VH-VL binders against q9c950r261to396. Designs and how they scored, part 1

No score or structure here was measured in a lab: all are predicted.

Target 1, 136 residues: q9c950r261to396
Amino acid sequence: VPTFEDVKEVTIRRSKLAKWLMEPFFEELIVGCFVRVGIGRSKSGPIYRLCWVKNVDATDPDKTYKLENKTTHKYLNVVWGNETSAARWQMAMISDGHPLEEEYRQWIREVERTNGRMPTKQDISEKKEAIQRTNS
Below, numbering starts at 1 at the first letter of every chain, in headers, positions and changes, except where a header shows other numbers; Kabat numbers aren't used for antibody chains.
F stands for the ipSAE by ESMFold2-Fast; E and O both for that by ESMFold2, at different seeds; each is averaged over both directions (binder to target, target to binder). V2 = 0.75 x the mean of E and O + 0.25 x the DockQ between their complexes.
[cut] marks letters that were taken out.

## First folded at step 1 (VH-VL; framework fv_faricimab_arm2)

Design d11
Fold by ESMFold2-Fast, scan of step 1:
Structure d11 (fold): chain C 136 residues (1-136), chain A 123 residues (1-123), chain B 108 residues (1-108)
Amino acid sequence: as target 1 above (136 residues)
Amino acid sequence: QVQLVQSGAEVKKPGASVKVSCKASGYTFTGYYMHWVRQAPGQGLEWMGWINPNTGGTNYAQKFQGRVTMTRDTSISTAYMELSRLRSDDTAVYYCARDYVWGSYRSDAFDIWGQGTMVTVSS
Amino acid sequence: SYVLTQPPSVSVAPGQTARITCGGNNIGSKSVHWYQQKPGQAPVLVVYDDSDRPSGIPERFSGSNSGNTATLTISRVEAGDEADYYCQVWDSSNDHVVFGGGTKLTVL
């Protein structure tokens, strides 16, 4: 099971999604990373879920939205348990904050409950390396 | 603020149909399954079915199969439940409820509920 | 069809611990959720996935689930806890949501 620190290092913030969205490596880089999806608000503030990116959906050019200072029709298909839970999200709904340990624990429980695929340490290590190459 | 707002009370004759609406706000409508649950006066909670607002896919309780239809309109973030061939024992409060687990999975904890719609079936 | 059994009523004095059971065949292999319903109001989720609490639900509410019985435990019961309580599971065999019959908690 990947540690919270492992998952944190491969969680992509909204500002990085906006920066990389037009690059040819975007989908290859982002698939297999985590994103923190805003799903609503509570009395304590925004509610987020830590989700695993399955693919980038750019199939509908007419469905554009604002992502920071850019306009895009790219969406993320993410999972929060197993593949049957896949949902499509605007990148504008992705947090620009770091994941919380409570969100990591909630994600672990959901993957276990749904008998979903858990990323291996090798999967995580490869994504860490790819992210580091892109940031250098 | 996450909210589900339902249409107002209805009075129907036996044999008629009723269509209840449930408007979602404060979250991504297509990200969560929507369930319908009813409660007859003084009785317990009875599950009717769910709709996946992303795909339009549905699953109905066997008791309501053939009489219930669940639909949605993603342009206005609204779910609908239509029950046909009404009987007096369909008199109940009808609730829409958001599945806490998003996507197409049906673990079915209902974290947000509509206020309920009273449907009275009387001759 | 899968059936969940709850006692119709439970009475406790203020400050005591209430225990509401939910019986079902091999229920310990399922995720159990609990709802509180006050007269004229929609149900409120108080415990999900056997033992987790939504934000805003007091720590006095807890749950457990093993074998053939799930239990909602309300410690240091207050008058405001008086309500109907429903347990609920998803029955994968029939792809159905199943509710228990409900338990009326009376705080004497």
Scores: ipSAE 0.000, ipTM 0.546, lowest interface PAE 11.4, mean pLDDT 86

Design d4
Fold by ESMFold2-Fast, scan of step 1:
Structure d4 (fold): chain C 136 residues (1-136), chain A 123 residues (1-123), chain B 108 residues (1-108)
Amino acid sequence: as target 1 above (136 residues)
Amino acid sequence: QVQLVQSGAEVKKPGASVKVSCKASGYTFTGYYMHWVRQAPGQGLEWMGWINPNSGDTNYAQKFQGRVTMTRDTSISTAYMELSRLRSDDTAVYYCARAEYYYGSGSLAFDIWGQGTMVTVSS
Amino acid sequence: SYVLTQPPSVSVAPGQTARITCGGNNIGRKSVHWYQQKPGQAPVLVVYDDSDRPSGIPERFSGSNSGNTATLTISRVEAGDEADYYCQVWDSSTDHVVFGGGTKLTVL
C-alpha cells in the first residue's frame, strides 16, 4: 500500500494545476496523481477528500469556469474508493494545501471497503519521477 | 440488485422512543453515506441527518439535535435511526436513503430509497 | 437557513410540456436534484446534477439551473407522470440537505 509520504508527493495542488493547465503534457502528467477535493464544510472548516485522478474531461467547451487567473473548460474525473464513484470536478474546487494524514487514512479505508484499485508503490514512484522531471 | 429494506410500522405513545432499521444489500454498505428523511401525512420531505457507515460519524439537522441518534452495524449491513421523546407531530413515514456523492459538482443525491416505515404517535 | 420554493401544483395536458420550478437564492451556484413520488411510494431520483438522468429514466425528463431558478422539464407528458416532484440541494456551508416543498403535477 503506498505510504502517506508517497501519496503526499503525488498530490497536486490547485496552483500547480493552474500552472500546467495549458501544457501539452498536462493530461498524461496529472492522470494517476492525487488531488485534494473540497466536498463541503463542517463547523470546524472545509472538508476534503483525497481522490485519484482518472482522466481530464474537456468534452464540453461551453462549460467554462475560472481557475486562478485563467478560464478553462477542462475538468478532472476523479475517484474516491472505486470507479463507480467517478465524477467530474472543476479544478477550482481543488485544495491548494497539502493533504492531511487523516485524509490519507480515510482514502485507504474507502478503497479497501469498496474493493477499489489500490495504486502500487511502483505506480507512485513513476508519478514522482514524472513530476520531478516537469519541475526541473 | 441494490436494495434497502426497512423495519415494519410502529405505533407509539407520546414520550416514547422508536428505533427504525434499514438493511442494505447488493452493494458495499460502508461505501455510501446513509441519510434519513421523513414525511408527515400529506406533507413534504424533511431531511433528518446522515451517518457514514464506514466511520460511524453522524450529522443531524438542527431540529432533531438531542432527540435523534443514528447508528449502524457493519456485520449485518444495517443502519438504525432512533428518535426519542416522541410527540404527535413526529407521526410520519421515515425513509432511509443511500447518498451518491457527485464529485464533479460537489453535491449529493439519493439514488436508492428504503420502502419507508410508518411511525404513528398518538395517545 | 437555505430555502427552496416550489409552486404547490402544476397542470398540463397529455403530450404537452410541463415545467416545474425550484427557486433559491443563487441556486445556479448549487447543483439541483429532482425526485418523483407517487402516492404510497418512496421517492425516485429522476434528474441529478441539474440536468443528468439516472439509468432507466426517460429522455423526456430534463433539467436546467441558472441564477435563482432551477427547472424540471417533462416533455411529451404522459398520464403516468402524475406525481409529486421535489427539488433538492446540498448546502455545503451547513453540511445539510434541503428539499423544496414539492409540486403536484396533474395531467389533465
Scores: ipSAE 0.000, ipTM 0.538, lowest interface PAE 13.0, mean pLDDT 86

Design d5
Fold by ESMFold2-Fast, scan of step 1:
Structure d5 (fold): chain C 136 residues (1-136), chain A 123 residues (1-123), chain B 108 residues (1-108)
Amino acid sequence: as target 1 above (136 residues)
Amino acid sequence: QVQLVQSGAEVKKPGASVKVSCKASGYTFTSYYMHWVRQAPGQGLEWMGWINPYSGGTNYAQKFQGRVTMTRDTSISTAYMELSRLRSDDTAVYYCARDLGYSGYDSYYFDYWGQGTMVTVSS
Amino acid sequence: SYVLTQPPSVSVAPGQTARITCGGNNIGSKSVHWYQQKPGQAPVLVVYDDTDRPSGIPERFSGSNSGNTATLTISRVEAGDEADYYCQVWDSSSDYVVFGGGTKLTVL
């Protein structure tokens, strides 16, 4: 099971999505990483879910939205627990904050509850290296 | 199949210490907080504190600060609650309980409980 | 020190609706959870986050939470529902778990 530090290092913030949006490596880089999706509010404050990026959906060029100072038709298909939770999100809905340990714990719980696929240590290591190469 | 299995009943004299264990199975032990809750005979539920099995961090109810110590051993997926300087009013069933909620959003709540460990403190 | 108040007992006839209240200052701003405890057994979670049911809990168990009162409602009560019921909140300001005093439900 990936540690919280593992997940944190491969969680992509909104500002990085905006920065890499037009790069040729964008799709390959972010697939298999995590994003922090805002899903609403509770009495205790905003609710975020740590979601695993399944693929980038760029198939509808007419459905554009603003992401920071850019316009894009790229969406993220993400899963929270398993494939039945798959949902398409605008990158504008992704948090620019780092994940919290409580969100990591909730993600583990949901994957276990739904018998979802857990990332391997190799999957995580590969994404860490790719992100580090991009930031160098 | 999630299970929390606690150690057996204990009889102690006033001034002694007791250490209750809670062995977890069927889930990722480090991903869920473990709380300890006690219940004196014929009385209600009383929260004692929690341990984060990932970090080893703890938070104890004020009433038990200085007498309770919560620890865990991740190699055997076991949580421990040690209560020292026992008094007769510490006689209770002690439960471990898995926290399904999380702070800041859902709050703490307990989906699985151990079977309970009866601790009797008498002279 | 946050306090939850429950009636010590509630009696209902089989097939009727039982309502167990949990009073707390501005409890509607907190998430309330409910546990069922039968003699000699560990508590069982029956309602969480005010209204939600765990897998395996019958639909006749429901909850609400507004203002200063949360309520556990058990419709079409059965003899097997006879138990002690506890409400519970987390007080985020103190990071304390608070239980109500418990309500004994008697099914006549």
Scores: ipSAE 0.006, ipTM 0.631, lowest interface PAE 9.5, mean pLDDT 88

Design d7
Fold by ESMFold2-Fast, scan of step 1:
Structure d7 (fold): chain C 136 residues (1-136), chain A 121 residues (1-121), chain B 108 residues (1-108)
Amino acid sequence: as target 1 above (136 residues)
Amino acid sequence: QVQLVQSGAEVKKPGASVKVSCKASGYTFTGYYMHWVRQAPGQGLEWMGWINPNSGATNYAQKFQGRVTMTRDTSISTAYMELSRLRSDDTAVYYCARGPRYSSSWYFDLWGQGTMVTVSS
Amino acid sequence: SYVLTQPPSVSVAPGQTARITCGGNNIGSKNVHWYQQKPGQAPVLVVYDDSDRPSGIPERFSGSNSGNTATLTISRVEAGDEADYYCQVWDSSSDHPVFGGGTKLTVL
């Protein structure tokens, strides 16, 4: 099971998505990472989910939206728990904040509850290295 | 086959409470958010809030905070909306409506038939 | 708070094209959804995500969205298309839907 710190290191914030958006390595880098998705509000405030990026959905070029100062038709298909939860999101809806431990624990519980796929230690290590190489 | 069926019309006095039910069928009840939207006679659509049937989490429009309570019973795929301390201007048709989960494109693709709530002295 | 503006009414002759607009600041960056409501009935989703149609909605219904204006276009209008039409977006900053005021379509 990846630790909270492991998940934090492979969670991509909105500003990094915008930075790497036009790069040829974008999809390969982002797939398998986590993003923090805002799904609504409760009486106690905003609700976020730590979601695993399944793929980049660029199938509809006329469906554009603003991501910072750029225009894009790229969406993220993410899962929270298992594949039946898969949903398409605008990257503009991704948090620019760091994940919280409560969100990490909720993600663990949901993956276990739905018998979903858990990333391996190797999956996480490879993503950490790829992100570090891109930042350096 | 995929449908939302609401409880029947209600007539209430000012100060009373009303509880409207919305029974889902033909789809996985916990897979979608349930929203409540009302419409006063001759007026537009007014969103009241949502409930996540899977978790029970709710989010209410500020105007209704403190007066509305949304609940659900997953064993019978039914959502409830209770509005308390009713006023004459709460007279409206109340709708339940299905919204997608985990989507940035929140729209309402399935609606109940509506429940007329009349608040009169 | 975010506001959507619709004309209160639009009149069109049978067989002609009706265009119903929905104005909003930078609405082209948002996903716009459209509902049809006939008297005494619940709203029906006719267009979602700017231009997609749910199953069962005729091809005569189409949508577009750019800049500050989204448009619902109904071609070859039929008497049965008389209804109120509402546009809607989700305002992520307030985390609630914003509905337009509605447009009554009259088929003459």
Scores: ipSAE 0.000, ipTM 0.505, lowest interface PAE 18.5, mean pLDDT 86

Design d9
Fold by ESMFold2-Fast, scan of step 1:
Structure d9 (fold): chain C 136 residues (1-136), chain A 121 residues (1-121), chain B 108 residues (1-108)
Amino acid sequence: as target 1 above (136 residues)
Amino acid sequence: QVQLVQSGAEVKKPGASVKVSCKASGYTFTGYFMHWVRQAPGQGLEWMGWINPNSGGTNYAQKFQGRVTMTRDTSISTAYMELSRLRSDDTAVYYCARTFGELSEYYFDYWGQGTMVTVSS
Amino acid sequence: SYVLTQPPSVSVAPGQTARITCGGNNIGTKSVHWYQQKPGQAPVLVVYYDSDRPSGIPERFSGSNSGNTATLTISRVEAGDEADYYCQVWDSSSDQVVFGGGTKLTVL
């Protein structure tokens, strides 16, 4: 099972998505990473879920939206638990904050409960390395 | 396995209120929004609104604003839809259906079996 | 308010291809989802995000969406495909879910 620190290091913030948006490596880099998706608000503020990026949906050039100072038709298909939770999101809805340990615990519980795919330590290690190469 | 089980059929008089329940199982109840959709006999599907079971926050269709109230009880994983000041044209099957979050382009992956509400004098 | 238009009925012979359209102003800029409803049953999701299929839905079901028209295509139609079909979008400007009026598919 990957630790919270492992997942945190492969969670991509909105500002990084915007930075890498037009790079040729974008899709390959972010697929298999985590993003913190804003799903609404509570009395205490915005509510986020830690989701795994399944793929990038760029099939419709007419479905554009603003991401920071750029315009894009790229969306993220993300999973929380297993495939029954797959949902399409604008990257503008992704948090620019770090994930919380409670969000990680909720994700673990949901993946286990739904018999979803759990990333291996090797999968995480490879993504960490790819992200580090891109940041340097 | 995911299941949404609704309360049984109701017969009401005009002016009364009806409260339909939807009990969720097989998933984290607070993790998914619950929507309500109705269908009058021989007619199409009509969206009524959603509730966020985690916060209790709601969003209602304009047509039902002021007459509908959506609530939930997290201790028993149950969502409720109450419709007041019933009219004969409120006769319909009422469905609950879940979605992942309020900011995605909603699609309903699981539906309750439906609750028939008949409003007659 | 945003409106989706579907033909009230479509007839097709077994083994042929059925096409059910869903018209909406600039619907190609929205994600379209499709539901199948058989008599006395709750709707079942058959296509979501224009062209994706849930687990358990045969590959005979496919979708497309461009311009002002989305289409649900059912290839090699079987008697068991007889049902009402509804398209659905989320209108971000109103934060409202919108359904089409439904199309009754008859397999003759």
Scores: ipSAE 0.013, ipTM 0.591, lowest interface PAE 7.9, mean pLDDT 87

## First folded at step 4 (VH-VL; framework fv_faricimab_arm2)

Design k6 (at its last look DockQ between E and O 0.88; V2 from the best seeds 0.00; counts 0 for: pae E 5.9 > 2)
Fold by ESMFold2-Fast, scan of step 4:
Structure k6 (fold): chain C 136 residues (1-136), chain A 122 residues (1-122), chain B 108 residues (1-108)
Amino acid sequence: as target 1 above (136 residues)
Amino acid sequence: QVQLVQSGAEVKKPGASVKVSCKASGYTFTGYYMHWVRQAPGQGLEWMGWINPNSGGTNYAQKFQGRVTMTRDTSISTAYMELSRLRSDDTAVYYCAREGYDFWSGYYLDYWGQGTMVTVSS
Amino acid sequence: SYVLTQPPSVSVAPGQTARITCGGNNIGSKSVHWYQQKPGQAPVLVVYDDSDRPSGIPERFSGSNSGNTATLTISRVEAGDEADYYCQVWDYSSDHVVFGGGTKLTVL
């Protein structure tokens, strides 16, 4: 089971998504990483779910939205638990903060509850290396 | 319609074990965690632990570590809670309860069994 | 271990508003759920996620949660609301459910 530190190192923030958005390596880099999806607010602040990135959905060029100072029609299909949870999100909904232990624990529970795919430490290590090669 | 039906009342001697059952119907049994909560006469709700019916994984309250065992049988959609080395202060109503949740919500107990009275007396 | 604190009892006259508090360190950052238990019966979920009601629960039941205190509010109280009320949160550090000690609501 990947540790919280493992998952934190392969969680992509919104600012990095915006930075890499137009690069040819974008989809290959972020697929298999994690993102924090914003799902609302409590009186104590915004609420997030830690999700695994399944693929980039760029199939509808007419469905554009603003991401930082750019306009894009790229969406993320993410999984929380197993494949049946797959949902499409605007990258504008992704947090620019680091994941919290609570979110990591919720993600573990959901994968275990749904008998979803748990990434290996090797999967995480390979993704961390790819991200670090890109962050010069 | 979701329903949790528990086994009947038990009377046990100190040092014995008791195994309470909780039969689920009206939903996918393996899709929801099942919790066990007890209540001694005139006292509050005391959480004992949960079982993930899909994996068989469990998590127990510290107070019950070493004495409680939670299991399930997916073929009959039934969860079990066994408490060993019973003491008189284990006299309580024992409830099973389903954990409700979704992508948008927290973890709450949405459906409860009717309760099983366990009396431990010399 | 995370602890929830409730007053042991609250008394209210019929038709008035009852307020039952649930205290916890930074509880406003957690989702609070409330259960009603009548004598000889299993608990019933009456409020979940701080302020949402399950189908079938009267609008007189409402909730709030901020800072260190969550509150269950029952307006236009009826004799049938007399019961024990428990608050509950999920503690992520232990992956445990935590209950408050319960509050006996007496309708005088």
Scores: ipSAE 0.498, ipTM 0.850, lowest interface PAE 2.4, mean pLDDT 91
Fold by ESMFold2 at other seeds, look of step 5:
Structure k6 (fold): chain C 136 residues (1-136), chain A 122 residues (1-122), chain B 108 residues (1-108)
Amino acid sequence: as target 1 above (136 residues)
Amino acid sequence: QVQLVQSGAEVKKPGASVKVSCKASGYTFTGYYMHWVRQAPGQGLEWMGWINPNSGGTNYAQKFQGRVTMTRDTSISTAYMELSRLRSDDTAVYYCAREGYDFWSGYYLDYWGQGTMVTVSS
Amino acid sequence: SYVLTQPPSVSVAPGQTARITCGGNNIGSKSVHWYQQKPGQAPVLVVYDDSDRPSGIPERFSGSNSGNTATLTISRVEAGDEADYYCQVWDYSSDHVVFGGGTKLTVL
């Protein structure tokens, strides 16, 4: 199963999403990666979930929002544990911080609780290489 | 509405095994982890482990590794804890407890069974 | 393994405020849950996520958590509050539950 380091290396931050938003490779690259979704706030600060990106949804052109210095109507459909948790999010809700080990452990636990699926180590390795090529 | 009902008290000799049952009702049994916690007379709570009733996966406290087995039967919404090679210091009340979860609250034990006294005596 | 430390006992006069502490290294970064156990009964969750109350728990029960100490506070203590109180955290690295040793609250 993928390690915390494996997942961390394929977790895309908000600034990278904004950087790549207009590129022709954006949707193909981002699908299968992870993002930290801000799902609300607690007494100790923002709450994040480490979510697996399933697709990019741009089907509602009236639903525009600001992402950094750009305007877009692209949303991420993500899964936290299994398809029951599937949800559509603005990329503006994605953290620009790195994942925490606690968030990774919560993700593992939720996948196990729900009998969800996770990427294979091979899937992760291929995404890591693709991200490294585009981080130039 | 949520209810956990445990099997009755047991008296065992040293070296024997005990299997305690915990029948759940009022919620989706496979959607919540089940924990086992024991309490020796006059002492505090001691966590033993959890079972994911959906997958059957378990995690045991190091102290009980090799002596405890947690199982479940999803068809009757029942969790089981078996403790083998009993010693006199295993005399305790054994509780099952359901793990509650939401994104604001984290992981806590929101509903408890009534407890099962297990007495180990020569 | 992570350790939680509670005082063995606390005594308080009726109508006063009881404070029960739970010590742990950097416990302020963790969600702390509190259980009340009366003699011969199963534990009952009285505070979760540091300071929230389950439905049916009186407002007299409150909690706080910062630094190395979490505290359960019971205001206007009644004789019926006499019980053992346990704190609990989740240790995400082992995916284990950790309980404090318990505190006996005596109402004198």
Scores: ipSAE 0.126, ipTM 0.738, lowest interface PAE 5.4, mean pLDDT 90
Fold by ESMFold2, look of step 5:
Structure k6 (fold): chain C 136 residues (1-136), chain A 122 residues (1-122), chain B 108 residues (1-108)
Amino acid sequence: as target 1 above (136 residues)
Amino acid sequence: QVQLVQSGAEVKKPGASVKVSCKASGYTFTGYYMHWVRQAPGQGLEWMGWINPNSGGTNYAQKFQGRVTMTRDTSISTAYMELSRLRSDDTAVYYCAREGYDFWSGYYLDYWGQGTMVTVSS
Amino acid sequence: SYVLTQPPSVSVAPGQTARITCGGNNIGSKSVHWYQQKPGQAPVLVVYDDSDRPSGIPERFSGSNSGNTATLTISRVEAGDEADYYCQVWDYSSDHVVFGGGTKLTVL
C-alpha cells in the first residue's frame, strides 16, 4: 500500500498542470498521478478529495475554460475510490496546495470501502522519476 | 426504512465464545460499513471495530485485537461479531451500528440495532 | 490514541438551557457527532458534523465546535431530554471511532 509520502510526491498541483499544459508529454506524465479536487465547501472551508488521474479528455475542442493565464479544453477524468466514482473535472478545480494526511486517509478508506484499486509502489516510483526528469 | 435486528441475549461461561448477528434491511448492505459497539452495565459506549461488508475487510480496536472476529454474509445481509475467551468484564450489551455517509460531512453512526445482552458468569 | 473528555453529569431546570461539553486536543479540526441514549434503549444520533440535525430532531438541539471544545446545547429543556449524551469523532490516523465517556443530563 503506498504511504502518504509516496502519494504526496506524485500529487500534481494546479500551477504545474498549467505549466505543463501544452507540452507533448502532458497526458503521459499526468495519467497515474494524483490531484486534489475541490468538491465543495463545508462549515470549516473548502473540501478537497485526493483523486487518481485515469486519463485526459480533450475530445471536444469547443468546451474551453480558463486555467490560470491559459485557455484549454483538456479535462481530467479521475477516480476517488473505484470506477463508480469516476468523474470529469476542469483542471481549474484542482488545488494548488499540498495534500493533507486526512485526505490521504479518506482516499485509502474509500478505496477499501468500494474494493477499488491502488497504484503499486512500483507505479509510484516510476511517476516520481518522470516528474523529477520533467522538473529540469 | 433502515433496520438492524440483532440476535437474542446470551449467557456464557468464562473462556467461551459468543457470536452475535445483526441482520440489515432497507438499504444496500454492501454500501455502508458496519460497526460494533458495546456497553457494560452502567458504563459508556466502547467501540470494538468495523467491517466493510463489501470486501470483508476489518479494523479492530486495540483492546480487542486477537479476541474479536467480525464477518458478514452478504447473501442474507447479515453482519457477525464473535468475541472469544470471554471474561466476566465482557458482560455488556453489544450493538451493531451502520456508518452513515454524507458527501459533505463524512462519517457517523446513523442507525443502531436494538442491542444484544451477553452475560458472562460462572 | 485520541481522547474525548465529557463531564459525568449536568443538571438543568426545565425550560432552561443545557450545555454539554466534549474536550479534545484540537477537536475544532474534527467533525463531532452527538448521541442521546435513554435507559434500556440504543443510542440515537441527535447532532452530526458539529451542528447539523438529523430529520426529526428538534431545533432546540444545536452544536458548536472550536479550539479544544465541542458543545451540545439543548435549549428549552424538557423532561424527555433526560438521558446520557455521548460525543464521537473519527480518528483518521488509526481509522478508529472514539467516544466520549458520556454525560448524564438530569432535568430537575
Scores: ipSAE 0.108, ipTM 0.732, lowest interface PAE 5.9, mean pLDDT 90
ESMFold2 (binder alone), look of step 5: mean pLDDT 93; pTM 0.950

Design k9
Fold by ESMFold2-Fast, scan of step 4:
Structure k9 (fold): chain C 136 residues (1-136), chain A 122 residues (1-122), chain B 108 residues (1-108)
Amino acid sequence: as target 1 above (136 residues)
Amino acid sequence: QVQLVQSGAEVKKPGASVKVSCKASGYTFTGYYMHWVRQAPGQGLEWMGWINPNSGGTNYAQKFQGRVTMTRDTSISTAYMELSRLRSDDTAVYYCAREGYDFWSGYYLDYWGQGTMVTVSS
Amino acid sequence: SYVLTQPPSVSVAPGQTARITCGGNNIGYKSVHWYQQKPGQAPVLVVYYDSDRPSGIPERFSGSNSGNTATLTISRVEAGDEADYYCQVWDSSSDHVVFGGGTKLTVL
C-alpha cells in the first residue's frame, strides 16, 4: 500500500497539468498519477477526492474549455475506488493544492471497500522518477 | 429495511472470552463497514474498531489491540466481535453499528444494533 | 490521538433552544456527526455531515461547525428530547472513529 507521502509526490496539481498540457510526454507522464478532483462543497468548505488517472480523453476536439491561460479538449478519466467509479473530468476542476491526509485515507478505504486496483510499489516509483525528470 | 440484530446478554468470569454476534439484513452486507462500540454503565461511547465485511480487513482501537478480534461470515450476513481476557471493567453494553456511505464519504454510524450487555464478575 | 470535548450537561426549559457544543482542534475541517441516546436504548443518528438530517429527524435539530467548535442546536425543545448527545468525527491519521464524552440534556 503506498504511503501518504508516496501518493503526495505523484499527485499532479492543476498548474503542472497546464504547464505540461502541450508537451509530447503529457499522456505518458500523467497516466498512473493522482489528481485531486473538486467534487463539491460542504458547509466546512470545498471537498476533494484523490483519484487515480486512468487515461487522457481527447476524443472530442469540439468540446474545449479553458485550463489556466490555455484552451484544451483533453479530459482526464479518473477512478476513485474501482473501474465502476471511472469518470471524465475537465482538468480545470483539478485542485492546485496539495492533497490532505484525510483524502488519502478516504482513497485507501474506497479502494479496499470496492476491491479496486491498488498501485504497486513499482508503479509509484516509476511515476516519482518521471515527475522528477520532468521538473529538472 | 436495514436492521442489525445482536446476540443476547452474557455473564462471564474474569479471564474468560466473549463473542458477540450482529446479524445484518435489509442491505448488501459486504458494501458497508461495520463498527463496534461499547458503553460501560453510566459512561460514554467508546469506539473499539471496524471490520470491512467485503475483505475481512480490520482496524482496532489501540486500547483493545491483542484482546479484540473482529470477524464476519458473509454467507449469513453476520459480524462478530470477540473480546478475550475479560476484566471487570469490560462490563458494558456492546453495539455493532453500520458505517454510512454516500456522496460526501464522511464516516458516520447510521444504523445500530440493539446492544448486548456483557457482565464480567466473579 | 484526536480528542472531542463536550460539556457534561445542559439544562433547558420546554420550548427553548438547547445548544450542545463539541470542541476539537480545527474541527471545522472535519465532518461532525451527532447521536441521541435515550436510557436503555441504542444511539440514533440525528445530524450528520455537520448539518444534514436523516429521514425522520425533526427540523428542530440542526448543526454547525466552524473553527474549533461544532454545535448541535435543538429548537423548541420537547420533553422527549431528554437524552445523552454525542458528537463524532473520523480521524484520518488513525482511520479511527472518535466520540465526544457526551452531554446529558435535561428538559425541566
Scores: ipSAE 0.055, ipTM 0.696, lowest interface PAE 5.7, mean pLDDT 89

